# VHH binders against Formyltetrahydrofolate deformylase 1, mitochondrial (PURU1), part 4

Target 1, 298 residues: Formyltetrahydrofolate deformylase 1, mitochondrial (PURU1), of Arabidopsis thaliana (Mouse-ear cress) (q93yq3)
Amino acid sequence: GESLDSSVSPVLIPGVHVFHCQDAVGIVAKLSDCIAAKGGNILGYDVFVPENNNVFYSRSEFIFDPVKWPRSQVDEDFQTIAQRYGALNSVVRVPSIDPKYKIALLLSKQDHCLVEMLHKWQDGKLPVDITCVISNHERASNTHVMRFLERHGIPYHYVSTTKENKREDDILELVKDTDFLVLARYMQILSGNFLKGYGKDVINIHHGLLPSFKGGYPAKQAFDAGVKLIGATSHFVTEELDSGPIIEQMVESVSHRDNLRSFVQKSEDLEKKCLTRAIKSYCELRVLPYGTNKTVVF
Key: E = the ipSAE of ESMFold2; O = the ipSAE of ESMFold2 at other seeds; V2 = 0.75 times the mean of E and O plus 0.25 times the DockQ between their complexes.

## First folded at step 1 (VHH)

Design b10 (framework vhh_sonelokimab_d1; at its last look DockQ between E and O 0.72; V2 from the best seeds 0.00; counts 0 for: pae E 10.8 > 2)
Fold by ESMFold2 at other seeds, look of step 5:
Structure b10 (fold): chain B 298 residues (1-298), chain A 124 residues (1-124)
Amino acid sequence: as target 1 above (298 residues)
Amino acid sequence: DVQLVESGGGLVQPGGSLRLSCAASGFTFDEYAVGWFRQAPGKEREFIGAISGSGGRTYYAVSEKGRFTISRDNSKNTLYLQMNSLRPEDTAVYYCATPYSRLFSTIASDFDYWGQGTLVTVSS
């Protein structure tokens, strides 16, 4: 018989698997054998085993033929290994098949983070569906950002808030069908009741290097202190302000030659890039919880 | 001052090619979307295509897909339009424009700054 194998080219697609369990002998061997047994090829493999903790974290990136290894079988095969090791977390994503994460963006007056995220989103560099944008500031409908949102069918919700009425029940209803929230310079503090009611991750951007330079305007504070480094921090939101697990931090050098305007501009540039990278890392399953208030970021 | 200056227009035979250039100054070119429009005599201004600041994403009008290519060289602050297989219906004044925003649009009213235009004539 004649073979047609030279005319059949498999379409290989990327997959990502993250794994978190108690450390044990042979975990990497078992996980890699799972992929190899189905004809998959590992392109990257990250492992972290912290000192003096009996835990194992990994993230693998591989390509595979979805005809040979169907999406549901991928789930089943990794679930079998997860059960064997009593895994605390085992997640597979296949970006070309799986639905994108759905997010809502919350902001107040400043929109530099929103604009950067929309830019990356329109470039195909941020693999999310943006369900809506929510702000406690009204915006004129004939601005570039508002026309962009309208063109793409992304609702903009003005939710007038006060310190006494943050209208969190209204916000919860607007975001109930999202996978996580992004605070792109939302200056109202979300309450513990909101966080419990939402029950999913909320990611924020802070204007400065946490835990340093707390307060409302860290760039001015840093300028007055004469620092030589400035930064931005993206982190998970918890009830304790600006104290949740950090996802990404970015820094830039400054000097006596930078005036306040230059400080602020550099800080805002770091902030928008830091938030965007944090969201991308989260969506690519690079961010794993570690300990009480830390992360592994592969 | 934001300034956009087109060049490369002229007379061309049907089926021919032209490359238009747009020199930009007065803004941080690599952070802003830019695009091309054209206007035939007696007609409304028509979107051709746009490109993001990084050059990573392009949009083209459906009518122009496959014949026209938009590119940019951020080191030279220059936007390009390569036009192939030109037809008499492509005769128009071609404009370079920017919405002065990272976000791009297909609607002329979203573009805040325009060049003076360069005439392309495709003989019939």
Scores: ipSAE 0.005, ipTM 0.394, lowest interface PAE 10.5, mean pLDDT 86
Fold by ESMFold2, look of step 5:
Structure b10 (fold): chain B 298 residues (1-298), chain A 124 residues (1-124)
Amino acid sequence: as target 1 above (298 residues)
Amino acid sequence: DVQLVESGGGLVQPGGSLRLSCAASGFTFDEYAVGWFRQAPGKEREFIGAISGSGGRTYYAVSEKGRFTISRDNSKNTLYLQMNSLRPEDTAVYYCATPYSRLFSTIASDFDYWGQGTLVTVSS
């Protein structure tokens, strides 16, 4: 018969690899052989080869034994393949070993996106470290949100702004040690100089389906216009307002039976869900640049 | 109306185990954090632990993490406290509470709604 094993059982951990190169024969075979040769097992493999373009995108999810395939060797093995194909992008992440992305959250008066992100973060559903929260609106220190931030050691920075002074140098100093920024309803426009000085990705939430309803239009305008669909768009920030590559969009039907309150609630629900999903997709390496101003989102 | 009703208290011998339940109604249970506090005779109300709305995160007072387990069943709108290896100093009235907020708190003054409590007595 069979005997019970008394040895320590190996722990398998997940890994993710993203690859972008010129399309060529055998890429999938090489990438899959790399994983299999080390005893890894592929759990998911997404590929996109655009029509009439000679480019290849992939994202693989796999499990592996980090004792048999050490983290540094994973990097080396994929880098060898990346060099062979002249890859434009090759990134591996191992969430249980690699540090989480560090982010700062910027907002103005409305906090529905902040609260949703904190909720998902405390539930383990948002894989980030939140370095600070920055707002141009002061909040009372004894509110539940502010006590939550204090308990978790997350600074809240009130940065009073005017039309003449957006305090962008102060914000740059506060966020210098972050991997990317999240605008969770930050209603000030970040200048080109800010974006250049920061030099990393900035992700925004917009209260509508871009390119429609660009700018800071309130939900009341869409309600008064009698629209039958509302939406939210999360996108990368560029110098052109609300025009950067889109990461996630969500829609919901509305009708004459919605009053302004229910309309606004549906819109806010879309915004918080859309932003949260966009951040999660970004951190899971699902978002890749594509074409001039587009993305592949695996 | 927000209501929290504890049950499962009683007399238990030292070293025993006890499972407390808290039935919640009048709010969207799965959106809100909930927690357990206790009050021993002659002492102030003490935080035991709390759990996020989805159940994905739990937080325990440092002294209690190894013996007590908090869980929730959102389909039944119920919060649980499993207490193991009970000691006489665990004798207290145990309270279920919610800050009535999507965000977690460990401070009693942040909790807006409380149950009436259930007595746990640990003695020979």
Scores: ipSAE 0.005, ipTM 0.370, lowest interface PAE 10.8, mean pLDDT 86
Fold by ESMFold2-Fast, scan of step 1:
Order: sequence, then structure tokens, then C-alpha cells
Structure b10 (fold): chain B 298 residues (1-298), chain A 124 residues (1-124)
Amino acid sequence: as target 1 above (298 residues)
Amino acid sequence: DVQLVESGGGLVQPGGSLRLSCAASGFTFDEYAVGWFRQAPGKEREFIGAISGSGGRTYYAVSEKGRFTISRDNSKNTLYLQMNSLRPEDTAVYYCATPYSRLFSTIASDFDYWGQGTLVTVSS
């Protein structure tokens, strides 16, 4: 029989909230009370208050009952707190309810980063909708990557570029409905006009450990310089070459026993891993702007 | 050498259940998708289901309507197919398969390595 205390367990779903404002007493208590007052439970809570700077960053992971705390009410409740503290950033994501971020992947001749992204995407580990792939290089239709894109209905756009014409207006039209762009070894420099016209985040993988070895052929530069660590950097794209805020870096040891070929191989392995981790972090609201050209990564 | 060995096939009455297993060796099991296909006498090979390397995503044939569930145990290098509410038309040789590439689609030609199959007979 049914007793007064017998109940159907609520279906609890995960939510993520990120918050950035001027530092003040009681912010943590106000944010946690907001979640608790609606019957939510905090599973993780990260806070960053920089030394000598009066700013506050937090990221909370919580579970909640969407019947008791409807998705629209979650937004309203956090917006009330954002207004109270004059928040610079307040974003909530509920992965099981909210649409995935839409991305386009741009690449040139090398496809190891694209292949890794597609592998993680098919495995459910990359929480994005891939709207298209854009390349300034043609690819044979019978390759594994091209068959994969065809079978999953992901368009591949070959956009032939020249030194005189990077076809940026054509690319802007193809990516207009994306939430952000991913440069997966796209070897053309995007202009300030492109970045302004797109108006959203662009994330790049650079096959070097920034801020060293900017520009082309960083693996060769590292080899010639006799480095003992090789690396890859994922960063936001700005109009200054290889100088945007850094999201993720990966490194591996090298020695006098490595030739240029082994440097390139190690570089490629680091690149695909670095980019995939950066995109996952971004989608999970782990990456927040900090200062003029830095990031907070939770 | 990649090897896939199916087991668990046999005679089952209509409405019954059966669990098939596939033991995998010779490759890094948790990095590759593995799938189940079947072939009835005189018919083409058809896709049943596939599971990604980590188990994070599953793919099913539209026609199965929740009767079959695919799962994997990466610690045991084993793939499973749980079959419920079996019908005479489910009678077939069941194969497990894995692609050479980490990228795959749900068609048989994308799977390079196949087991020898296990016979499932659904009859009274």
C-alpha cells in the first residue's frame, strides 16, 4: 500500500552556474542559499578571488528537481542575485535541457585534430553539435573521415583560398548560426575584420608552447632551439597572432635523441589532446575571462 | 591479432530472453566501437546495435524498438547484447564486429574485424 511517506524519487538533473562580480561579503552564502532554498544540492563549488584584486569568480555544479525548480525560474533566481551584485557574468547551463553549443570546425591539410574531435564527439565526450567542417583543402571522398562526415550528415565545405583572397565573407556566411568556432589546424590567419564580423569566441590550437614559437613551423623552431619540452596551446583567437588568452596547454619531454620527425609526431599527439580538452572545458563553463588577456579555468 | 569470440547463442522459446557475449582480444578494447550484426538464412547482414569505446554512446537499429540492449565491460574486454521478447523472426547468426578506424558509421562495411558468429534459434 501507499503510505504518506512513500514517494516517487524526483528525477534530479545536473546544472552548472558560473558567476563573476566585484568581491563582496556574503556572495558564497547567497549563491548556495539560492540553490538550497529550491531543494537543489551542490556537488562541487570552486571559488577564485585574486590576490590584490577585488573580483570574485565561482563555478558551482548542482543537482535539482526541474519540477520543483523549473528551468525558467533557475534563470530568474540567478538573475536576481546577478543584479544585486552587479555581476559582470552570470550563466547557468542545464545540459539535459539546454541545446548543445553549435560549432564549425575549420582545418587545412592536417586532419589529426578533426579526427580526434570527431572521435570524442561520436563517443559522447564532446558536448557540441557540429554544424559543418570547413577546409581550404580538398579531401578524397573514400577516406574514413569523409565517409564519417557523410554518414552523420555533417557538411564538408571546400573553400579554396589564395594569398590574395582568404574568402572570409564566404566563411562568415557558413558559420553565422554557430555559437563558437574551432580552428583545428586552420593555417590561414583570420583578420580583425573577420573576428569583428563573427563577434563570438574562436578557439585555436597552436602547435607550440605559447608564448614561445609563434607563427609557422613551431616544431621545427623548437627542434632547432634545442628545447627539452615540446607543447601545444589552445587559446582564444584575437587579432594579434598567437597572443589570445590561453585556455589549455600540454607538454611532453624531448631530448637529443628525438629527430624532427619525432618532434612533429609528439606535437600532433599533444595538439589533438589539448584542443579536445579546451573545447570540453569551454562547453562546461570552466573558462572565464580574467583581466585583459588571461583566463580563469576551473 | 584481433579476435572476437561470440557466445551465449542457443534455442529459445518465443517471448524468451537471451544474453550474448563477445570476448575481444588483440586491440585496445576501450578505444574502439564494437557492434552487433545478425544474418538470417537467405537474407543480408543487418545492423543491430553499436557502442562507443568508452560506452558513452550507443546506437541502435530503428526496428528493434527497445527489445535489445547493448553494453560493454572494458575491464573484461567483453561486449554484451541483452535480447528480450524474442520472436521467430529474430532467428539468425549473431556477429560481433569492430572497425579498424576509431571513426565509424553503423554500416557493415565500416567494420573490419568480425567474429565467427553464434546461432540464435527462436522456436517452440
Scores: ipSAE 0.321, ipTM 0.701, lowest interface PAE 3.2, mean pLDDT 88
ESMFold2, look of step 2: ipSAE 0.000; ipTM 0.370
ESMFold2 (binder alone), look of step 2: mean pLDDT 81; pTM 0.829
ESMFold2 at other seeds, look of step 2: ipSAE 0.000; ipTM 0.344
ESMFold2 (binder alone), look of step 5: mean pLDDT 82; pTM 0.834

Design b11 (framework vhh_sonelokimab_d1)
Fold by ESMFold2-Fast, scan of step 1:
Structure b11 (fold): chain B 298 residues (1-298), chain A 124 residues (1-124)
Amino acid sequence: as target 1 above (298 residues)
Amino acid sequence: DVQLVESGGGLVQPGGSLRLSCAASGRTFSSLAVGWFRQAPGKEREFIGAISWSGGHTYYAVSEKGRFTISRDNSKNTLYLQMNSLRPEDTAVYYCAAGLTWYGDHSPQAFDYWGQGTLVTVSS
């Protein structure tokens, strides 16, 4: 062996591990030791142990040498700990090795959320592969958004819907190879049969501060109610309208000096930021189930 | 990647009670919507009830509402079915089932993972 071999720095890559189990002595030490024993270095470690609730949540970010700790061994080592503690959740992602999550984006007439998602995706700020865009509204091929999609090879599917026919079977076929769906101002209600048939997570942006102002025209409802804060909510889609677990919320102050147009404009600005933050958090394994219809967001 | 194992089946007298358990291993139980189905001889699988991943939402077949109670313990990776006032027509193989995402379609085809079943016989 050559002395220079010992001076070569390994290429270290980032990994993320999330862990949820019944609370017990020594969990943090055991998880930390697992990473350290393989020559990994922890860059961030978040823990949540609710008061008077016997459960433990953690999320760790670390760097490691994939030659010394192969990807399959990372899974095996964390799975050994998961079995020891009877873990309710134990997931590892290594973004430079693991495939990006595949998504489809659903929208109706308004495209401000789609445009923001595309900009963040192009800037490398959203760790997803966009498989397609689906809309119940036709768009002219010479618009900037349509030219952007064409330039990047992202299909746009116009799926004409009526009250009598939501075209859900056609949409299910288009999205069958995705890891999760994003509703970016898709204004048709997805049925329970659609959600069950899809069988994976669906994330929505609601242009109101939930649990208030459910349903249509939340900015108008907020304006009429004389609120002093307007907001947007990103949440998991469930069978109950605008009632799924909340992932992210953003707010801005409003006053008697804001007219309805101002409320709508502030709402749109919050919507696009809220949705992109929620999707990024989800892809980074920051969003975990907690309690009754709640989330932990690290 | 999820394994489901039912237990607690057996012979019970009409009017009696029985509690079934379903133990989950492999994937994260707390991220799954889970439910109970039964299949009587010569019949299709019938939905009994389901509970959301958090336990916050429960759904029952109209015919079974009030007699059967579904619950889960995410700390123990276990699903339960409490059955009261049992009748001979409740005789069936009882299955637990899990779905990655579930939002109101109670058809068997909508669930991704299934246990092997446990037999419940209601007879004198």
Scores: ipSAE 0.000, ipTM 0.105, lowest interface PAE 18.6, mean pLDDT 83

Design c01 (framework vhh_vobarilizumab_d1)
Fold by ESMFold2-Fast, scan of step 1:
Structure c01 (fold): chain B 298 residues (1-298), chain A 120 residues (1-120)
Amino acid sequence: as target 1 above (298 residues)
Amino acid sequence: EVQLVESGGGLVQPGGSLRLSCAASGSIFSINAMAWYRQAPGKGRELVAGITSGGSTSYADSVKGRFTISRDNAKNTLYLQMNSLRPEDTAVYYCAAEYRGSGYYPLDYWGQGTLVTVSS
């Protein structure tokens, strides 16, 4: 009879590598050979070289045997190539081995984006660990969202803010152990000092189609302007209001027959989907910086 | 912790040269890459030249062969040597530094900018 022997079946696990450097001959061959030489198999390979810039972007998805190519060696092999090409960015993620990104979710009065994030997270569709939720608004303990957070052991921090005191030092302490922040309708402007002190990516949902209708009440601004498309924008936060690099946008048609309530409802539906898509893309290493204020999205 | 201060901008005739300097104060251990960006009136900011911690350089096609980026780590200073200047090079030039953290955002420290005007 046959003996049970696990050694006869290699277990292949998925990996993702993103690479950004000055353009040069042979980069694709060097990166793909690195994977192949270790017995890895490439499932997808995307490349972008801008027409007006001497830079190279790639994202590869592959499967490999972690016994033959240990996780630490994967880092060393790609780092060797990164040093050779002076890479601006070289990041490897192995979702079955690496810890999930830790995030905090910031919001104000409106919770539709938070609720959508929590549902996607519970369904296993957002590959993050939610460390906490921070709000400048109190919420009753008997609300659906507060019961959800309690059941899942996610702390909710009420941080009372005013225009004179945004309590940014308190928020920085709460978020210091996160990998990035998500602003899910947080309606206080984060200062340049906060962004420098945090020193990591902050992703926002803006309930308008940027670069139009910056600031407050974008659905009302759009309604008053007589637009024929309503939209939502997810972007990286910078010191300039609603002006950071765009990650994702979603749109829907509107007409003179839509009242303000209809504009708001369509906006909220787009916001939920736009933010969840942006966060998923970010976690899958699909979003890379391009120039000062642009993104490559694979 | 890190502040960036640009200098060397000014008025120059077409075909002239300028050297921009960017002095970094504080610890530079968290800086992964540095770059020069520019913004002309009515336009967005564009990457002019970049340099990684390893010394590799990149240039916009419009400046390649005319501009040279360099870094003096001992002086904590980034330079941009600009030769054969053209009227279309007129812009505010910004020094930028990328934080070494876990994030993708390319540049999180910025100088205040220095104006370069190329005109007769």
Scores: ipSAE 0.000, ipTM 0.182, lowest interface PAE 12.5, mean pLDDT 84

Design c02 (framework vhh_vobarilizumab_d1)
Fold by ESMFold2-Fast, scan of step 1:
Structure c02 (fold): chain B 298 residues (1-298), chain A 121 residues (1-121)
Amino acid sequence: as target 1 above (298 residues)
Amino acid sequence: EVQLVESGGGLVQPGGSLRLSCAASGFTFSSNAMAWYRQAPGKGRELVAGIYSGGSTSYADSVKGRFTISRDNAKNTLYLQMNSLRPEDTAVYYCARVYYDSSGYYEFDYWGQGTLVTVSS
């Protein structure tokens, strides 16, 4: 751009940058100077350097003038720094310019997590584009959820599965144009071949407080074990059952006065809130991989 | 048609070892995740260990470092190697195929009477 009209104030827009590299002298100064040199202003800056580990994590929130610092130049400037430090990760997101992440939602018989996601999405509180919903269960067209999907032009794909055939190749074809997947009470284990073939992040909601109560019926396992807290866990899906890096957890107190139905009901409330918070955090670049099967959450 | 047959249980002293086996038939074993559950007298059912079709494993905290789950897809057999056994490991052990359910994220099919493991002097 040639010139900015001085009779109007520049419109500053928010940007987010996450950075992960080997720890070195001057990283914070170099990243901060990059933003400042282009007239940007840093609103928040979080740094994590693990004890006795030579790695560096940062997340910065800043505002900038997209006329003075075009979106493509923002990427180039941070990439120059990433190359200098041999960065493992350097990602910029500008929510007002960049397309929303495309997701597919997978579920089985229970739909409370899907319903919560759809309500938050409609309210503008879930920063994603929903490409489709996939289920191994049929749903009547006159249900609230099916009418909602039809009204918003979101396809619902019924993929009939058997114990011998999970139809993973069909699902891979349906999700090929997504940025990440969300398992919203999908009751099948995705194989290592599926995860490798998909090649992107898959986020799950487990209706138990991990690492306890893995697998089926965690609310029932918790009830039988006499726990005093029940919870839900959102995590990245890996080949190992219910063992991927944890993104978010939520808990609620239980006592001898709660029956199994009360445990299930409290679990369902925690599940929908936990998943929604995890997806929002992921989209805001707050969740970064750390160590052996762990996360940094800013 | 689907059958899971557990074996290898018995009486063992504290600190001892046992290897459990599960012979599977009636389905494509190599394509399914498998698990071991246990149930002690007067207690609920507890998931002990799981293994994906690709070989990745998961363990309950109570058995981590002591138990090892493995599979032999050529023989359609699931194993649980149990080391450093404790009296609290006393239970009936069930082999399970992992599949879908309407109330949980995962569900397990378990068949037969299981195999009894007793850890006692």
Scores: ipSAE 0.000, ipTM 0.188, lowest interface PAE 16.1, mean pLDDT 84

Design c03 (framework vhh_vobarilizumab_d1)
Fold by ESMFold2-Fast, scan of step 1:
Structure c03 (fold): chain B 298 residues (1-298), chain A 122 residues (1-122)
Amino acid sequence: as target 1 above (298 residues)
Amino acid sequence: EVQLVESGGGLVQPGGSLRLSCAASGSIFSIYAMAWYRQAPGKGRELVAGITRGGSTSYADSVKGRFTISRDNAKNTLYLQMNSLRPEDTAVYYCATGTYTVSWGSQEYDYWGQGTLVTVSS
């Protein structure tokens, strides 16, 4: 049949679908047919089937007409397929319709990662709502970062911590309505009780190339070890220190001509870029957990 | 470091119901996913049902519509409600857990219980 409004071009909008299930025949065909049957067009399609596991991962990017395929029906159609395959994960994001993910940013004394996140957020390059910033360090109200937060109505919570009292229950209350947490150089170890109580993803930036140089002062550890590459690692936080699944890594060459200050500066530049890329990838549904301690990154 | 103890197995008639429980202890904060597997005599272990930390579930085709997996995170306990049981469901049922994330492949489950026997017979 004929459209009653065929003279108006449809506004096609982007959607993203990620799918994870036990591997089976015909998954790709059913997922692609779902999109095509509603007049959607696939722009990108990535599949990963691990060699040693009977599991399937996919991520599709598509454009569609939200008048012909309403947002609620997109969910229903993919849910029908998810039920058919007993899916472990089936998530649709439509960035122009769906609410942004809510985050809180935790940091200690160093703020270079926070500043970069705020800059990218203001530029529209980081698709999140920042609910608050939490720090175990006070900051003067006349600093550039504090003026930025005030101008944008983002609360800054000073939570004074010690190794014997990390005030984790107070932090849990502050972050209860977030979709995930970002540790932007937060230099206190979060306990297993905190991680269990929060129950959602926590993403950290470690200023070292994991699995090397875990713990404190990784740039100094790298300098002392005479490495020829330094790096930064963004990873999911688990109970084990600096051992969670890796999301993103960035590296830069160093030599005997770099002093410790040069190592630290190069590290800081890698940290802020690594963290912002990891958070953007996570929000775009590019990062899926697989195995006990690994990631799929599309 | 994680210990799993299954309970609730037994003898039931075809068409009957059983509820299995699995209590987790030890390093429980690292547990992201839990699953039920079963092994019938002379066969390998097969996945029955799984549940993620967030509550997403998956089922084997042979049990869909009959079995329901659930978890109580406050009690660190996994459940399997088995309805409309068939003689083919006779097996030892095992509880398994993975850290961080779920994969339904057996090598991605780090900890296994000792099993509980379910016998469906008249």
Scores: ipSAE 0.000, ipTM 0.140, lowest interface PAE 18.8, mean pLDDT 82

Design c04 (framework vhh_vobarilizumab_d1)
Fold by ESMFold2-Fast, scan of step 1:
Structure c04 (fold): chain B 298 residues (1-298), chain A 121 residues (1-121)
Amino acid sequence: as target 1 above (298 residues)
Amino acid sequence: EVQLVESGGGLVQPGGSLRLSCAASGIIFSDYAMAWYRQAPGKGRELVAGISSGGRTSYADSVKGRFTISRDNAKNTLYLQMNSLRPEDTAVYYCAADIWEGSSYRPFDYWGQGTLVTVSS
């Protein structure tokens, strides 16, 4: 061609691939070769092979030219490898091309986790589309949080609930088009029927360091027990109380000098950080199922 | 630490009225959903009326229009105004405070000792 022809330099974009299968010889080589053969460059590669299990986990971060390796072809090439190894999980995400995960945020009276999530979302640090906010508590329209939601076109649904009527069918209808749910201090137990009806991941923030202090007011339980560490736990929701697979935990030191109010304040600070970090990790494909009720977190 | 103390029960004739009170201590009352339950002889406890921390109310069909639940957060007190009482309303009435803690949590229920309401001639 002509030496005066301007060629547009290819724009390389980031991709993420996670892989889980039975352990076998050459998996890393096949996955790496797949990326390299298409002109991609691997920026990071994490592998986990449990000591006593014949299973393989990996997460790779790479950059590639979407003109040379179209998005649909990326899926086909990794699916070919997944089929070859009988993969239990093989997921590709390309953040600049793929739609963001759609979420709904559920909360009760306390809104510190919601406020933190909204700030991180506005700052572009939380890679989700917020479909709506659902609360079993009414909020005044002139509060900062309600004005924020209105300004950004995020619906707030007040769903009045009691222990005997959790209005789960109404909530299921509101969340039907979400990719996952976030419980940001939602203080009602979702039934097994709700979890089966929803059929997707639900991530909760528990304001205590699990597996200790399950159930109500874990900061008070911790204070009464004289602990030296207070914490927050983000986990997948299962039918069993505060027992789903753990995604993230944050801790802070406490002493005999901390009163109950100090325990609660430290708990709230850890909760909002723990939840936002867990949601970011989930959206970046860092969280993978491992064994019975465990996670791999890359 | 947590105490719920009911009062106001007694003997009343059909068509009469009673007001029950529940004094709460050891909790931040305004943060709790509160409820009245009742238990008649040979039956399980049933929800009569509930009130959220925000003041939203719910009622069992059998008492709707006759009973009114209310709260006074300044006095840490829950009330049940009972009008047009029937013999079927005869029961021990229990005050309950509920903590609602996440989707997989079992709520921590605090219960009072109960107050007897007898509706008979």
Scores: ipSAE 0.000, ipTM 0.115, lowest interface PAE 16.9, mean pLDDT 84

